VH-VL binders against Exosome complex component rrp40 (rrp40). Designs and how they scored, part 1

All scores and structures are predictions.

Target 1, 240 residues: Exosome complex component rrp40 (rrp40), of Schizosaccharomyces pombe (o13903)
Amino acid sequence: MAEVEEKGLLSYYFPGERIPDSIISQDGSIRLGPGLVFQKKDREEEIVVSKAGRLHQTGKNAMLIDSRTKRYIPATNDQVIGQIISRFAEGYRVDIGSAHIAQLNALAFENVTRKSRPNLNVGSLVYARVSLADRDMEPELECFDATTGKAAGYGELKNGYMITGLSLSHCRKLILPKNTLLQTLGSYIPFEIAVGMNGRVWVNSENLSTTVLICTAIRNCEFMSDEEQIKYCKDLIKKL
Below, numbering starts at 1 at the first letter of every chain, in headers, positions and changes, except where a header shows other numbers; antibody chains are not in Kabat numbers.
F, E and O are the ipSAE of ESMFold2-Fast, ESMFold2 and OpenDDE, as the mean of both directions, binder to target and target to binder. V2 is 0.75 times the mean of E and O plus 0.25 times the DockQ between their complexes.
Where letters were taken out, [cut] stands.
Atom coordinates printed by the task and the answers are left out, and those that the model quotes come from them; centres of patches stay.

## First folded at step 4 (VH-VL; framework fv_solitomab_arm2)

Design b1 (from s4 with heavy chain K99D)
Fold by ESMFold2-Fast, scan of step 4:
Structure b1 (fold): chain C 240 residues (1-240), chain A 120 residues (1-120), chain B 106 residues (1-106)
Amino acid sequence: as target 1 above (240 residues)
Amino acid sequence: DVQLVQSGAEVKKPGASVKVSCKASGYTFTSYYMHWVRQAPGQGLEWIGYINPSGGSTNYADSVKGRFTITTDKSTSTAYMELSSLRSEDTATYYCARDYYGSGRYFDYWGQGTTVTVSS
Amino acid sequence: DIVLTQSPATLSLSPGERATLSCRASQSVSYMNWYQQKPGKAPKRWIYDASNRATGVPARFSGSGSGTDYSLTINSLEAEDAATYYCQQYSSYPYTFGGGTKVEIK
């Protein structure tokens, strides 16, 4: 399993990124599958990513972006990033990447009453805690800390961008206080982050370029040493 | 066009020091780490250290630690390695190599090599 | 340190034959690269990040593998492919190389 996860992270790309010329053989023609397009820039064609995912090379002459991710198996007290897919009288149905759609009660927020319910739209992102997990039932979510009853960062994630397909081991490292990558990035760029145990990370910064840089660093740093992470971040920041 | 051009061959006696240069051109020198890799005659490749030209930070392999120093001159876009207290087992071709650290991680451009021979 | 073991040490084949070179790591790695070195020349980037061909590398070369087991395949050998090929991990400092596989053409 570790081998499959490592391979999945080795060639992950985001929309707007170029496939480096060093990956592209000068011999023969290349066929692009979903998630990749040829774009002319000046006198040369470049290959640009249109969907987030892992680069797959199939046979000698074909490549595509595979956006397919492993199904998340909910565990009680996991912090997750969900997307609202529908509303009902008592709350929300939330996609967390699991086999079942999660339920989020409209009253499961700090200081919420029946008169002051949150108003989340379909498509909104939410940071939540798994309060009930069973493989054969819909998981239940809460947007407050189990111990304090306070929001503690849970709730609607406004603006920003979500990346998906991260390994559980990577997310466990990112969520720890004083994570080397996040401290290094944070020393140069102001940003907000939410880390989900369902392989999703949400990032918000002042502009798209810095957000893409942070997302790229997060995707590519999983197997780097602390020293390598610091080097990689400094090299990325110089490109801004 | 990226180029790494190294200084010429050296013949040294045991106990002496040797200094090899690697002049970079065709890119922003301070934007890429520079590695040093050696190869004894008829043997494989051995990584021996790197430098970040921007900040001057270095790391050295245990096999050369205490005798090995990497430096840079930003004004001339040149990296240097110096190996002191030379032994016969230091006889090798020494290569500088530029570090690529982005969507992939590898040594993308290599110098032509500098042969260092340690003999009496 | 991560130890990389390459096999075979020498591979002698005729033009048109398929060559498969193996590289095994003593522990799981996420970045494995291959360099081609011809006698008297510097190593040249060949395959990086397990499966990506460097610019100018012929399509007959392919890399594969993950975790501890990686391979470099030459689908139909040509005379110009005679060289020593080194694998190299870039997952954990210090960076290490395999002992090399020498490909000889009969």
Scores: ipSAE 0.000, ipTM 0.385, lowest interface PAE 22.0, mean pLDDT 81

Design b11 (from s4 with heavy chain K99E S103M)
Fold by ESMFold2-Fast, scan of step 4:
Structure b11 (fold): chain C 240 residues (1-240), chain A 120 residues (1-120), chain B 106 residues (1-106)
Amino acid sequence: as target 1 above (240 residues)
Amino acid sequence: DVQLVQSGAEVKKPGASVKVSCKASGYTFTSYYMHWVRQAPGQGLEWIGYINPSGGSTNYADSVKGRFTITTDKSTSTAYMELSSLRSEDTATYYCAREYYGMGRYFDYWGQGTTVTVSS
Amino acid sequence: DIVLTQSPATLSLSPGERATLSCRASQSVSYMNWYQQKPGKAPKRWIYDASNRATGVPARFSGSGSGTDYSLTINSLEAEDAATYYCQQYSSYPYTFGGGTKVEIK
């Protein structure tokens, strides 16, 4: 009962909740990982949860939410794969696997004007960034990088194959630069990939056989060590 | 309002092929993956493959690879499975099942099943 | 392949009793579902993603677990609960099912 550290490590949080000051180190600069953001309220800085999950503290000055949950809770600046559900006057309603349907403004693309707006069909896939996330409202999406205003890989995903139902932990690892699985596959096969923090991954390659191989590797390697992933991919490639 | 309706029972001889249909209604057919699961008499469930109706991509269990093909006809919202070189061990009830990809990932609707009997 | 071991194979209880069904995976799994199947019928969605009840599933059913150890609990068994329950992992290919637990009412 008396162990504050144990309570902090095992605590489960929902979006909008504040991390108690008793858990926060006062001395150093704090690094926030996925699921946590700094917010200012009444001129004070606080740490607010953006994803449901357990608080994980790594060392003295690093925190994140481990969101190993299949329900996607939108967090600002998450990269997601959405499917267009319907059109309205100024944009699209997009399924991203969250409790609320997301909104994508037709002008939220690189160098788009009202006359050059994208014509996305119901059922089309898009790679987008969550620009606004609030647990009580529909999330908003943008198909450009927040800092540069450039497409940066965002936009309509044409052709290819989407896999769904991946854990948030797995997608978190896949989206990192120099991911072992994706580097290993990329050393043998040229392919396009988009990784969504909503448990969705889109893959496109030269032919069906290589696309199926990549999708199989992504699904089967979730619980493998780096060494096991490398061996597994080499064995799959040899069968081509 | 979502329904998956399968074709009727089949009796085949060893070495023959069988083709089973699964007609979907009440939803946008291309928005959901379709899986096939079989169950031998008195036995448990065995996943045998899926198709993405939008892109046409498929994946098959090792137990049926080389003999099993899943296809779709978008115009009729129908998925098909075809199993060739039939053996007695293929005697089973075959189910189509829709994959839900919203808040979780699971088979949310199932067809009523098609019994395939392989006998001389 | 991920092997799912369900126990017991058969569970015979009286109405009002608590039933606990186990599903153990040969390696860590993050996506576990449960399906109810009555004789001569197709399986029906029951519990998804370890702990979520599907629409229409009575509140007496609950799912729990993580990693390699999952369970389905029926808090107060009723006659209509007589069925075979299958666990199913959706974490990696090939997707696999457990052997099933048959729940019988005395």
Scores: ipSAE 0.000, ipTM 0.386, lowest interface PAE 20.2, mean pLDDT 81

Design b12 (from s4 with heavy chain K99D S103Y)
Fold by ESMFold2-Fast, scan of step 4:
Order: structure tokens, then sequence, then C-alpha cells
Structure b12 (fold): chain C 240 residues (1-240), chain A 120 residues (1-120), chain B 106 residues (1-106)
């Protein structure tokens, strides 16, 4: 499926406010992200804000509220970047930026047994899927695809550098196939990237200069059009 | 001008190990992942693993996991694959291939191949 | 694993004819690539990310598709196009290849 991204149109909303009909696509297929809900009132369906923040539209039919809170609220099947903060008998305690510390069972990896389980150190980074999200309990992580049991890119993130504090809307764009910013950067410099829905992005490149360039581009291009991103990246690369 | 040059053909007995080299030139060796892909006689292509030469991180296909190791020597810009406990099913031509990640994701340059024959 | 099914297995055509090669994935794929392999040679990059021709690939080649359904088209077949063409997904590992379509010139 090809996804088309429109220029992000931003307006600030508070809980209880309605998204104006003029902003809503005439196409009947609308996807609501965090901070927005469908609500019926007076026999009409409307889109109501549940969280304070800026309205952000991605593509023709998707929208969400970007609250820029530093606290991540886990959702089942979110892909996240965690940092190992301690070990216990059955696994690891993982910082994912949420109110509770996450749990990662040592056996929650592709093809592992108690005798072959991963040996992760305190400070190690992992790319993981939220397998259990309950606001009253510690979230649980798995480092394998729920359907296939394969690692599918999950597991320890070795080397590289982690960017934190990114908005959910920005991370949603970065994880999309054929993202303009990442495609433009990758046409000039080789790098790896892992995008977490907890506002963290991990980058691994050949040296510090290219890593700094990629981090700068990721932070600065959030509100740029595709054409502006391409021009910005070309200008930035010329200064290497 | 990018070039990947592999070591010569190998004939091994079942249970032995084989080590194949892939020497890179024409680019910064540590800037691109290196993949290994094999092809049994008359069959299709099978991905078997990769290495990031910068940090040494690896990933292996289930079909070879536990007996397959990929390594690099940065000083000579060379990637190596080693496959142990060889079986007749491992008879194949083994290719190294450079990973392009960024604008699209694909294997952009390939070595000429190394034929590994496992026979008793 | 994502299984890629290529059809037909063999395509025998005359010079100047149009060839269409199909690649269908068992799951939705975001990155589909095509490689050309001639007998006794290594595969060569041909089409990447569904529709982009690699450097040196003639304009008569085009790729298209999205989701689970992809195709490679040769608008006017030439003798030098005789080869096996493999599709490959780069959406999740293990990275998998199709079984190949062999293009023969009559």
Amino acid sequence: as target 1 above (240 residues)
Amino acid sequence: DVQLVQSGAEVKKPGASVKVSCKASGYTFTSYYMHWVRQAPGQGLEWIGYINPSGGSTNYADSVKGRFTITTDKSTSTAYMELSSLRSEDTATYYCARDYYGYGRYFDYWGQGTTVTVSS
Amino acid sequence: DIVLTQSPATLSLSPGERATLSCRASQSVSYMNWYQQKPGKAPKRWIYDASNRATGVPARFSGSGSGTDYSLTINSLEAEDAATYYCQQYSSYPYTFGGGTKVEIK
C-alpha cells in the first residue's frame, strides 16, 4: 500500500473540543490516532478531542493530537525502544519512558531456551513490542513478532545512538514505508534506524559526523513539507 | 567502482567446516552491511545472514543458525562466512552482497560466487 | 516467513514481444526488488523498491505493484534479456526470494 503524506496542518485543541468538519476528509475512511475519538451527539457522528495538544494530519485520512508529553503511555503492539536498567531471575527491567518500568522475560526472544537465552547488560538498548499494556500494572515486552514468532527486527540494538523526546506524530511519520526524510538521507549516507512509538529513535551510522547530521535532520524536519525536507537534507549534506 | 571478490571453490566432507571470504573495494567498507545468499544447484536464492562491519552485529537465517558465523577484517575490507557441521544440503554457490539502506532497501552489488560442494 | 510466488516458471517469447512477470507475496510487502541472473553468473540488481530501475537497466524494463501483488514488465523483448528474474522482499527478515521466472528467447 502506498501512503501519501500531506503538509502537516497544526492547530491547538483542548479536551472536549470538536474537530471542525472543514478539516475532515470527504473520503469516508478516517483513522484517528491518540487524543481523538468518534462520538455521537444529537444523532450525528463527530470527532472529539480527548487530550490537549496540536492537531496533526498524516496523509489524506489520518489525524491525531500531539500533546508533547514526556511520559509515554504504553499501548499493545506499539514498537518501542527500551533501555535495560536492571536484571532479575526471569528477565530484565526496561525503561521505556512510561510511568511503570516494563518487564522483558529472558525467554521472549526468537528460538531461545533457558540455556541459550540472551545476555543483556544494564544500559543495553532493545527494540521490542508491547505485549501487555494495563495502566495499573507494569507493561510487558516481547522481542518477537506476535504472529510468526520471528525476531522481525526486534532484539538488542548494538552500537548506534538513541534520540529521545520526539513527538508521537513525528515517530508515526518516520516509521511509514518510504518516508521522504529517511529516503533522502539514505540516498547519500548509509545508516540503520529503529523507530519507537515511545518517542525514541535509534540511529547507527559510520561515524559521529553522519550520526549528528541524521539526528539534526530528524529533529528539524518534523514540520517541513517533503520538498522542504529534500532541500534541507541536500544543503546539510553539502557541509560534510 | 565497487567490487566484491570471493575466494575459490571448496570441496568438503560431511561434518567438516568451510570458510569463504569476500574482499570489498571501491567504497568505505564499514558504511554498508554485507549479506550472504546461497543458491543450491538448479534452485533459487536463499538469504542466510548479514553483518554490520562497523560494529560486528550479525543476524542469521534459521536454516543455518547455530553453525553459521559471519565475521569481518576491517584492515583488509574482507567479510567471511564460516559454516560448520556441513551436510549435503549445504552444497550451493554462496554469494556475498552489499546492502543498500536508505533510498529503497536492496542488495546493490554482488560477489561472483563461491561454489561449496559437500560430498562423501 | 514471507513466501514469494513467481509466475510463470518459464516464459518463452520472440524478440519484440511484451513479457510480464508476476510476484505475489503471502503477506503485504513494503519493499519489493528484482534481480536478473544469467546462467553461471551472480544475480545483478535490476529493479528496486517496486519501480526504480537500477543504473544501466534499459528503459524497456519497468516494475509496478504494491501490497501483495508485484510485476516486472519488458515492453519489447531483446535476445540479451534471456535470464532468470527473482523478486525479493526487504520488509522483514528472513529476507526471502521468489522461485524465479526464466525468460527464454525463441
Scores: ipSAE 0.000, ipTM 0.402, lowest interface PAE 15.5, mean pLDDT 81

Design b13 (from s4 with heavy chain K99G Y100W)
Fold by ESMFold2-Fast, scan of step 4:
Structure b13 (fold): chain C 240 residues (1-240), chain A 120 residues (1-120), chain B 106 residues (1-106)
Amino acid sequence: as target 1 above (240 residues)
Amino acid sequence: DVQLVQSGAEVKKPGASVKVSCKASGYTFTSYYMHWVRQAPGQGLEWIGYINPSGGSTNYADSVKGRFTITTDKSTSTAYMELSSLRSEDTATYYCARGWYGSGRYFDYWGQGTTVTVSS
Amino acid sequence: DIVLTQSPATLSLSPGERATLSCRASQSVSYMNWYQQKPGKAPKRWIYDASNRATGVPARFSGSGSGTDYSLTINSLEAEDAATYYCQQYSSYPYTFGGGTKVEIK
């Protein structure tokens, strides 16, 4: 269980967070949908999050985590975060949130040969570049920079947590060098980040509490000025 | 509307067992937790346990653990408490009370109480 | 276990006077409730979640507080308010009650 600031009904939640009692309906027993479980800890009965997403209250005392996002339309050279959904002889089928499942060739990595190809499992996350985007074909991905052939941060994303449902505008700002939010957070907390144009951001840090803090800052700072972002991050860090 | 009706007073000898019923009406029985609270003569209130009628899960206070069992009969919307190996300090009025998990965490309806006297 | 300490143990006042009852928790709680109990009767829901009056509770009653310190106030006592009032935390089991404050009308 992570001790985090109180979240509202429309807040984004991460695995291990608890739902504040103050936002739960008073009439009758609670019915939990996908992404939520009952758990006892410190002699307290809590609702704990098992999937990342937005808390949604439906019907009579029913709650769930909604992980849905608007469908991504692939564009050539977009950097994306995908999840491996199946393996085949030549490579992997990858969910990138688009209408079609993407293909990632097992040889599309830096310094990989037929005898030394990567071994990715179903469920693994990858940071990749869209190498082919055509409305009549499955998108194709590569895990190397088009100009240099080097990994350049592409490849398997190990551990960490993925945020989904971010706007394209927000992701465009986050991916920029010297982004104010990420630079401010990075001055206080060591972390890894990958930003995808498919509305997904992956974050990895030393523990769940710092990862949740970074994810909260990313979600909440979209419409803040640089000065507001710096103040907000400083206030969040005081809660560690 | 909502009513919780308990069984009548009991007089028991030390070492005996007692079983008290609480019949619920006016709501969906499985939608709320049923708690038991006791009160010794002239003393304050003590929570002793609950049952979730939907799944049958229970939780008991350490003071009664090992001697106390809460059960339900869904067909009659009735909750039961059973306390074994009775001692003089178990003499109390026992109340059933409806409770809920969420922002409405309080005992909203109470049974009338069942007096249990343990004497030799 | 969370210990709730109520003070005073007994409060003797005349009709029309203001009564303030205190409840202090040994650690911070998120849910504090108050129950009214008259002799020979079951406790009755009175104030829930610190400040909300239960259905049928007169407007002269109010609850306040947060964290470890809570209070129940009766702005103008009536004869019918003579009872013992118990605070109760519903934040973690075992769910504990205070020792009660007995309100007597002179």
Scores: ipSAE 0.000, ipTM 0.398, lowest interface PAE 18.4, mean pLDDT 81

Design b14 (from s4 with heavy chain K99D Y101F)
Fold by ESMFold2-Fast, scan of step 4:
Structure b14 (fold): chain C 240 residues (1-240), chain A 120 residues (1-120), chain B 106 residues (1-106)
Amino acid sequence: as target 1 above (240 residues)
Amino acid sequence: DVQLVQSGAEVKKPGASVKVSCKASGYTFTSYYMHWVRQAPGQGLEWIGYINPSGGSTNYADSVKGRFTITTDKSTSTAYMELSSLRSEDTATYYCARDYFGSGRYFDYWGQGTTVTVSS
Amino acid sequence: DIVLTQSPATLSLSPGERATLSCRASQSVSYMNWYQQKPGKAPKRWIYDASNRATGVPARFSGSGSGTDYSLTINSLEAEDAATYYCQQYSSYPYTFGGGTKVEIK
């Protein structure tokens, strides 16, 4: 009765296990993210798991082990992308991927008055700063810069596309000024981006094809060097 | 198995043009970039450019811009380099090489080379 | 452009001896590769990303280094190892090669 099938994508792997050849792309070079390494055995290279987790394919010819077992842990002044899950008299309940639901006060926006409060719907995306983070309380969000009181890019994220499940390491690099990937892309196409320390990135550009291109580059460039990112982006843009 | 097979040796006069082919087999041609590298007699290797076969994007060394052109024919899985206004200094063996991007970043398979001799 | 300087230009050694080939970059590089070339033949992939042996490369070959200073070592030289070895950086366009080190067996 027992069926002997190879583990596949989304299966759980442990250190030392080999990734089956059946799920390896035949179409080109394969890129390995965290938790996977190439190892030479005899005269062939094998893909071997180096940390426990679920196997994900992050793009054509790109794979990693997702070892994430805990929700996002909010830290004061982290920039995050949240999704509105409910409304109440004073504001919004926001999913930021943390253990507790965050609160966003309706007055926590630039130049808000009783006549001009923002109108966020359930399901809307918002870019916000964590203003209060405490282990045993709901985190609090603000949609203005702590020093200037200006929106500074915070607020509702309209249109565009959000990608989730990015590593903290990748988001730390993307949020830095002069990030090589984003500067390279920005030299060719205009776009808006919001990077969240909760593993979420939102992208909006003039059309769907350029938005898809940018999201593909963000997903696929995590483990590339700066020079490889430049090469990849130039060639990806040429496909437009 | 992966193979890159180049066209035969060429003897050209100064001022002529030469076109060298590199036919790929054993893999999906559009999934890998193709580089061109030349080597003058008794000298070292010089990278001269690459092409992305899927989109046609190219990048050339500044030393060869204006005279070198790299193209592909997807239907025959063939890459080409063309060098115009030939001079004696262009005498070299020209290699195509496949770009590997994965566990490392290097040229994994090389063509056998095409000798181009420019003589009067 | 990143300039790669290989030394020595020629190594003449006896079988069983250790050979160490040096490659120095004019600025820091992220990826350094080595190719073996025998007379009349195309270069062949040998060591990639500083220290990884390509498939089929004997265990007596090892690569090391980071930043600007890289080396290729042959532990116990064999007659079949006679060739010119080129380093190559993959960090910045244009991709550049060193001048090569010719290994000769006495």
Scores: ipSAE 0.000, ipTM 0.390, lowest interface PAE 20.6, mean pLDDT 81

Design b15 (from s4 with heavy chain K99S Y101W)
Fold by ESMFold2-Fast, scan of step 4:
Structure b15 (fold): chain C 240 residues (1-240), chain A 120 residues (1-120), chain B 106 residues (1-106)
Amino acid sequence: as target 1 above (240 residues)
Amino acid sequence: DVQLVQSGAEVKKPGASVKVSCKASGYTFTSYYMHWVRQAPGQGLEWIGYINPSGGSTNYADSVKGRFTITTDKSTSTAYMELSSLRSEDTATYYCARSYWGSGRYFDYWGQGTTVTVSS
Amino acid sequence: DIVLTQSPATLSLSPGERATLSCRASQSVSYMNWYQQKPGKAPKRWIYDASNRATGVPARFSGSGSGTDYSLTINSLEAEDAATYYCQQYSSYPYTFGGGTKVEIK
């Protein structure tokens, strides 16, 4: 296995983990924000994590866990939205928000050969399935369904806009067939959508105004009831 | 016309170190992981580690961790394994083998093998 | 670690007979490969991704299986098929091999 780097600032922590003493100043009082608590063990004070998230330091001596900046942990068969970071002869390196950069083989697409392979540019977005996930290895992606070998919606995402930082629970609801928010929006305006389990959603519609509207609705409707979502969408559309 | 050519047989005393090379030709060296697999006389195959030549990242099997290092020289398209603190149970034929870094899920080409004998 | 159990350890058959080699994984795997090794030589890729024959592998060889149970079948044995066959999983680090099945021709 790969050597595990010592956790620090901007690292991802889980409940019960301890903040290293190397980060903790001995000279001043430390203010703990959400997700961190002081605890005594063997007559010694320590800082323990109480919710999952990324460790942030604000100002001089204030720290907190921000669950909204969660680093994605790849799981096999997750659908994800990646951004091409670099390319070379046989494939692509893809940012999916995980600790390791993912790899996408140029031949991992429906009906491609070495002579007909996709030519994705740096910065392009791709909808892909995680085909290999291991803590100590770079994740691997495929742009075809594992059973049928067909694209099934995977591949390059052209045009449009990507939302990042969405909760996993929100993305799980959005990907369901006949989601209330997406059905309501779709009854008024045509659009394309791809939902990633890495907290990313891609939206494309006929123009930027409608794309922005859809993105706004997705961000704002997470905790609304079905009835509230319908009312909110109707009100947004009236302003177009 | 892919070839993996390994260095010659080694005889070492217990406690010594051994370094074996694997020279690649006929393909883009940085597009494939290079693995090492060993086989004790009359026994089966054991995977012991790999290197990604593109970034230098490595993974090692628990059986060799702390004594095993894999490195590469991109200018000569050569991978090296080094095993220290040799014991009699390290006596084996050591093979290099490649797998495609992207979606490669098998060892498609193998070196001819290097026999390492540890004896007093 | 994923343990691969191959059976039988040795299979001794006559030319023309059908051989079936088994490989069972301790956990579900998605990527299983088979390698042929003859005495004194390096292993050769034989079957990859459960069922695909490598270039140059005779049509009498076939691979099948999914999850934890995989097999390699030789439909009509020939003298040149005498070798040890190893299964290998590429689904989870560390990558592991089975103990091998030695195929002997009577």
Scores: ipSAE 0.000, ipTM 0.398, lowest interface PAE 19.2, mean pLDDT 82

Design b17 (from s4 with heavy chain K99H Y101I)
Fold by ESMFold2-Fast, scan of step 4:
Structure b17 (fold): chain C 240 residues (1-240), chain A 120 residues (1-120), chain B 106 residues (1-106)
Amino acid sequence: as target 1 above (240 residues)
Amino acid sequence: DVQLVQSGAEVKKPGASVKVSCKASGYTFTSYYMHWVRQAPGQGLEWIGYINPSGGSTNYADSVKGRFTITTDKSTSTAYMELSSLRSEDTATYYCARHYIGSGRYFDYWGQGTTVTVSS
Amino acid sequence: DIVLTQSPATLSLSPGERATLSCRASQSVSYMNWYQQKPGKAPKRWIYDASNRATGVPARFSGSGSGTDYSLTINSLEAEDAATYYCQQYSSYPYTFGGGTKVEIK
């Protein structure tokens, strides 16, 4: 499957900070990616941060700072992808990547009643709208459009695959009606997508191989020009 | 270690063709674009094209379009540039350089360069 | 094509002095990089995405700028810094380079 390159997330760093020696592999063949540089201090080599972000370590031999991996701060009417972490009598506690755990009322779905309320399990994914965002309180979620009261794509996300750690700027681009990447992919393969402003994207298509392809394209195209995205997607599709 | 090793210097007559190789090692060849950049004697750098080794897609600068072809051999992790109908202004050192397909917008590793001299 | 204009063409300074190299783009760019090239050698990635130092680049180097105006600063020159520095934009193809600034140490 499309793998998240985030197995080595260790800590959040700011420019000028030193990476502790305890984190650094002693094999002497360390490769530094974006946001990290070797510097001499008192005639000793150290690794210093040049860009704010989370430290990603690929095994023992490569490190970088990923400035995209920031904790989500909820804003009213943001569309988010959450994961159910616990259930209670009135609803669900949902991880949306924010400082506080979000609440989703079991009745906050289109045409739901006590007899027809959703049965979401721990681990289930939901596409939801942030209905209440206050820094001093737990965020509240709803699975219906604020204006129409209709589901409008909100609700349980079944099947498919979720990718995490995407930048807010990338997600803002993906949600646009004429996004080049999604338009190019959609011209070749039918698929469902849910884009979360909390850096999460869920994809579901006809089969696993096309889902993996779409997830790979979404993750890899963030820094590509429109023309590069089109060529990259065509290359991926040809290998299908 | 990542290495890009280019073929040796070439001397050609005007109107001839030249083919330069760039052999990659130390990484997954198909995960990186391969670009070609040239530098005329005493002058600056000029980007002339790239190839995506994964699918073979290419883009060429207008200055060389119609005379320039980039290809790859995945079995040997080698990229090639071929420039035809050579002119004196094609005299330059030609560099291959890689760029990660997934992220970043910079050339992180460069070949050592191949000098191509076009003389009448 | 986006044209990158570097100034000055040549800087001749003594060790310990501060050098500031300018790169101006004919249009706004989102991705500006700097490469160091020493005589007879290939260019080496030096600063990427305007302000990030590449692996092995000393702390005395810094990049800054946005839009059309970018600069590379060396806060205290050392002999090993003698080289030509090229800016390069990656916002649209053709991916153009500036004409270079040659840094010479007296």
Scores: ipSAE 0.000, ipTM 0.395, lowest interface PAE 17.7, mean pLDDT 81

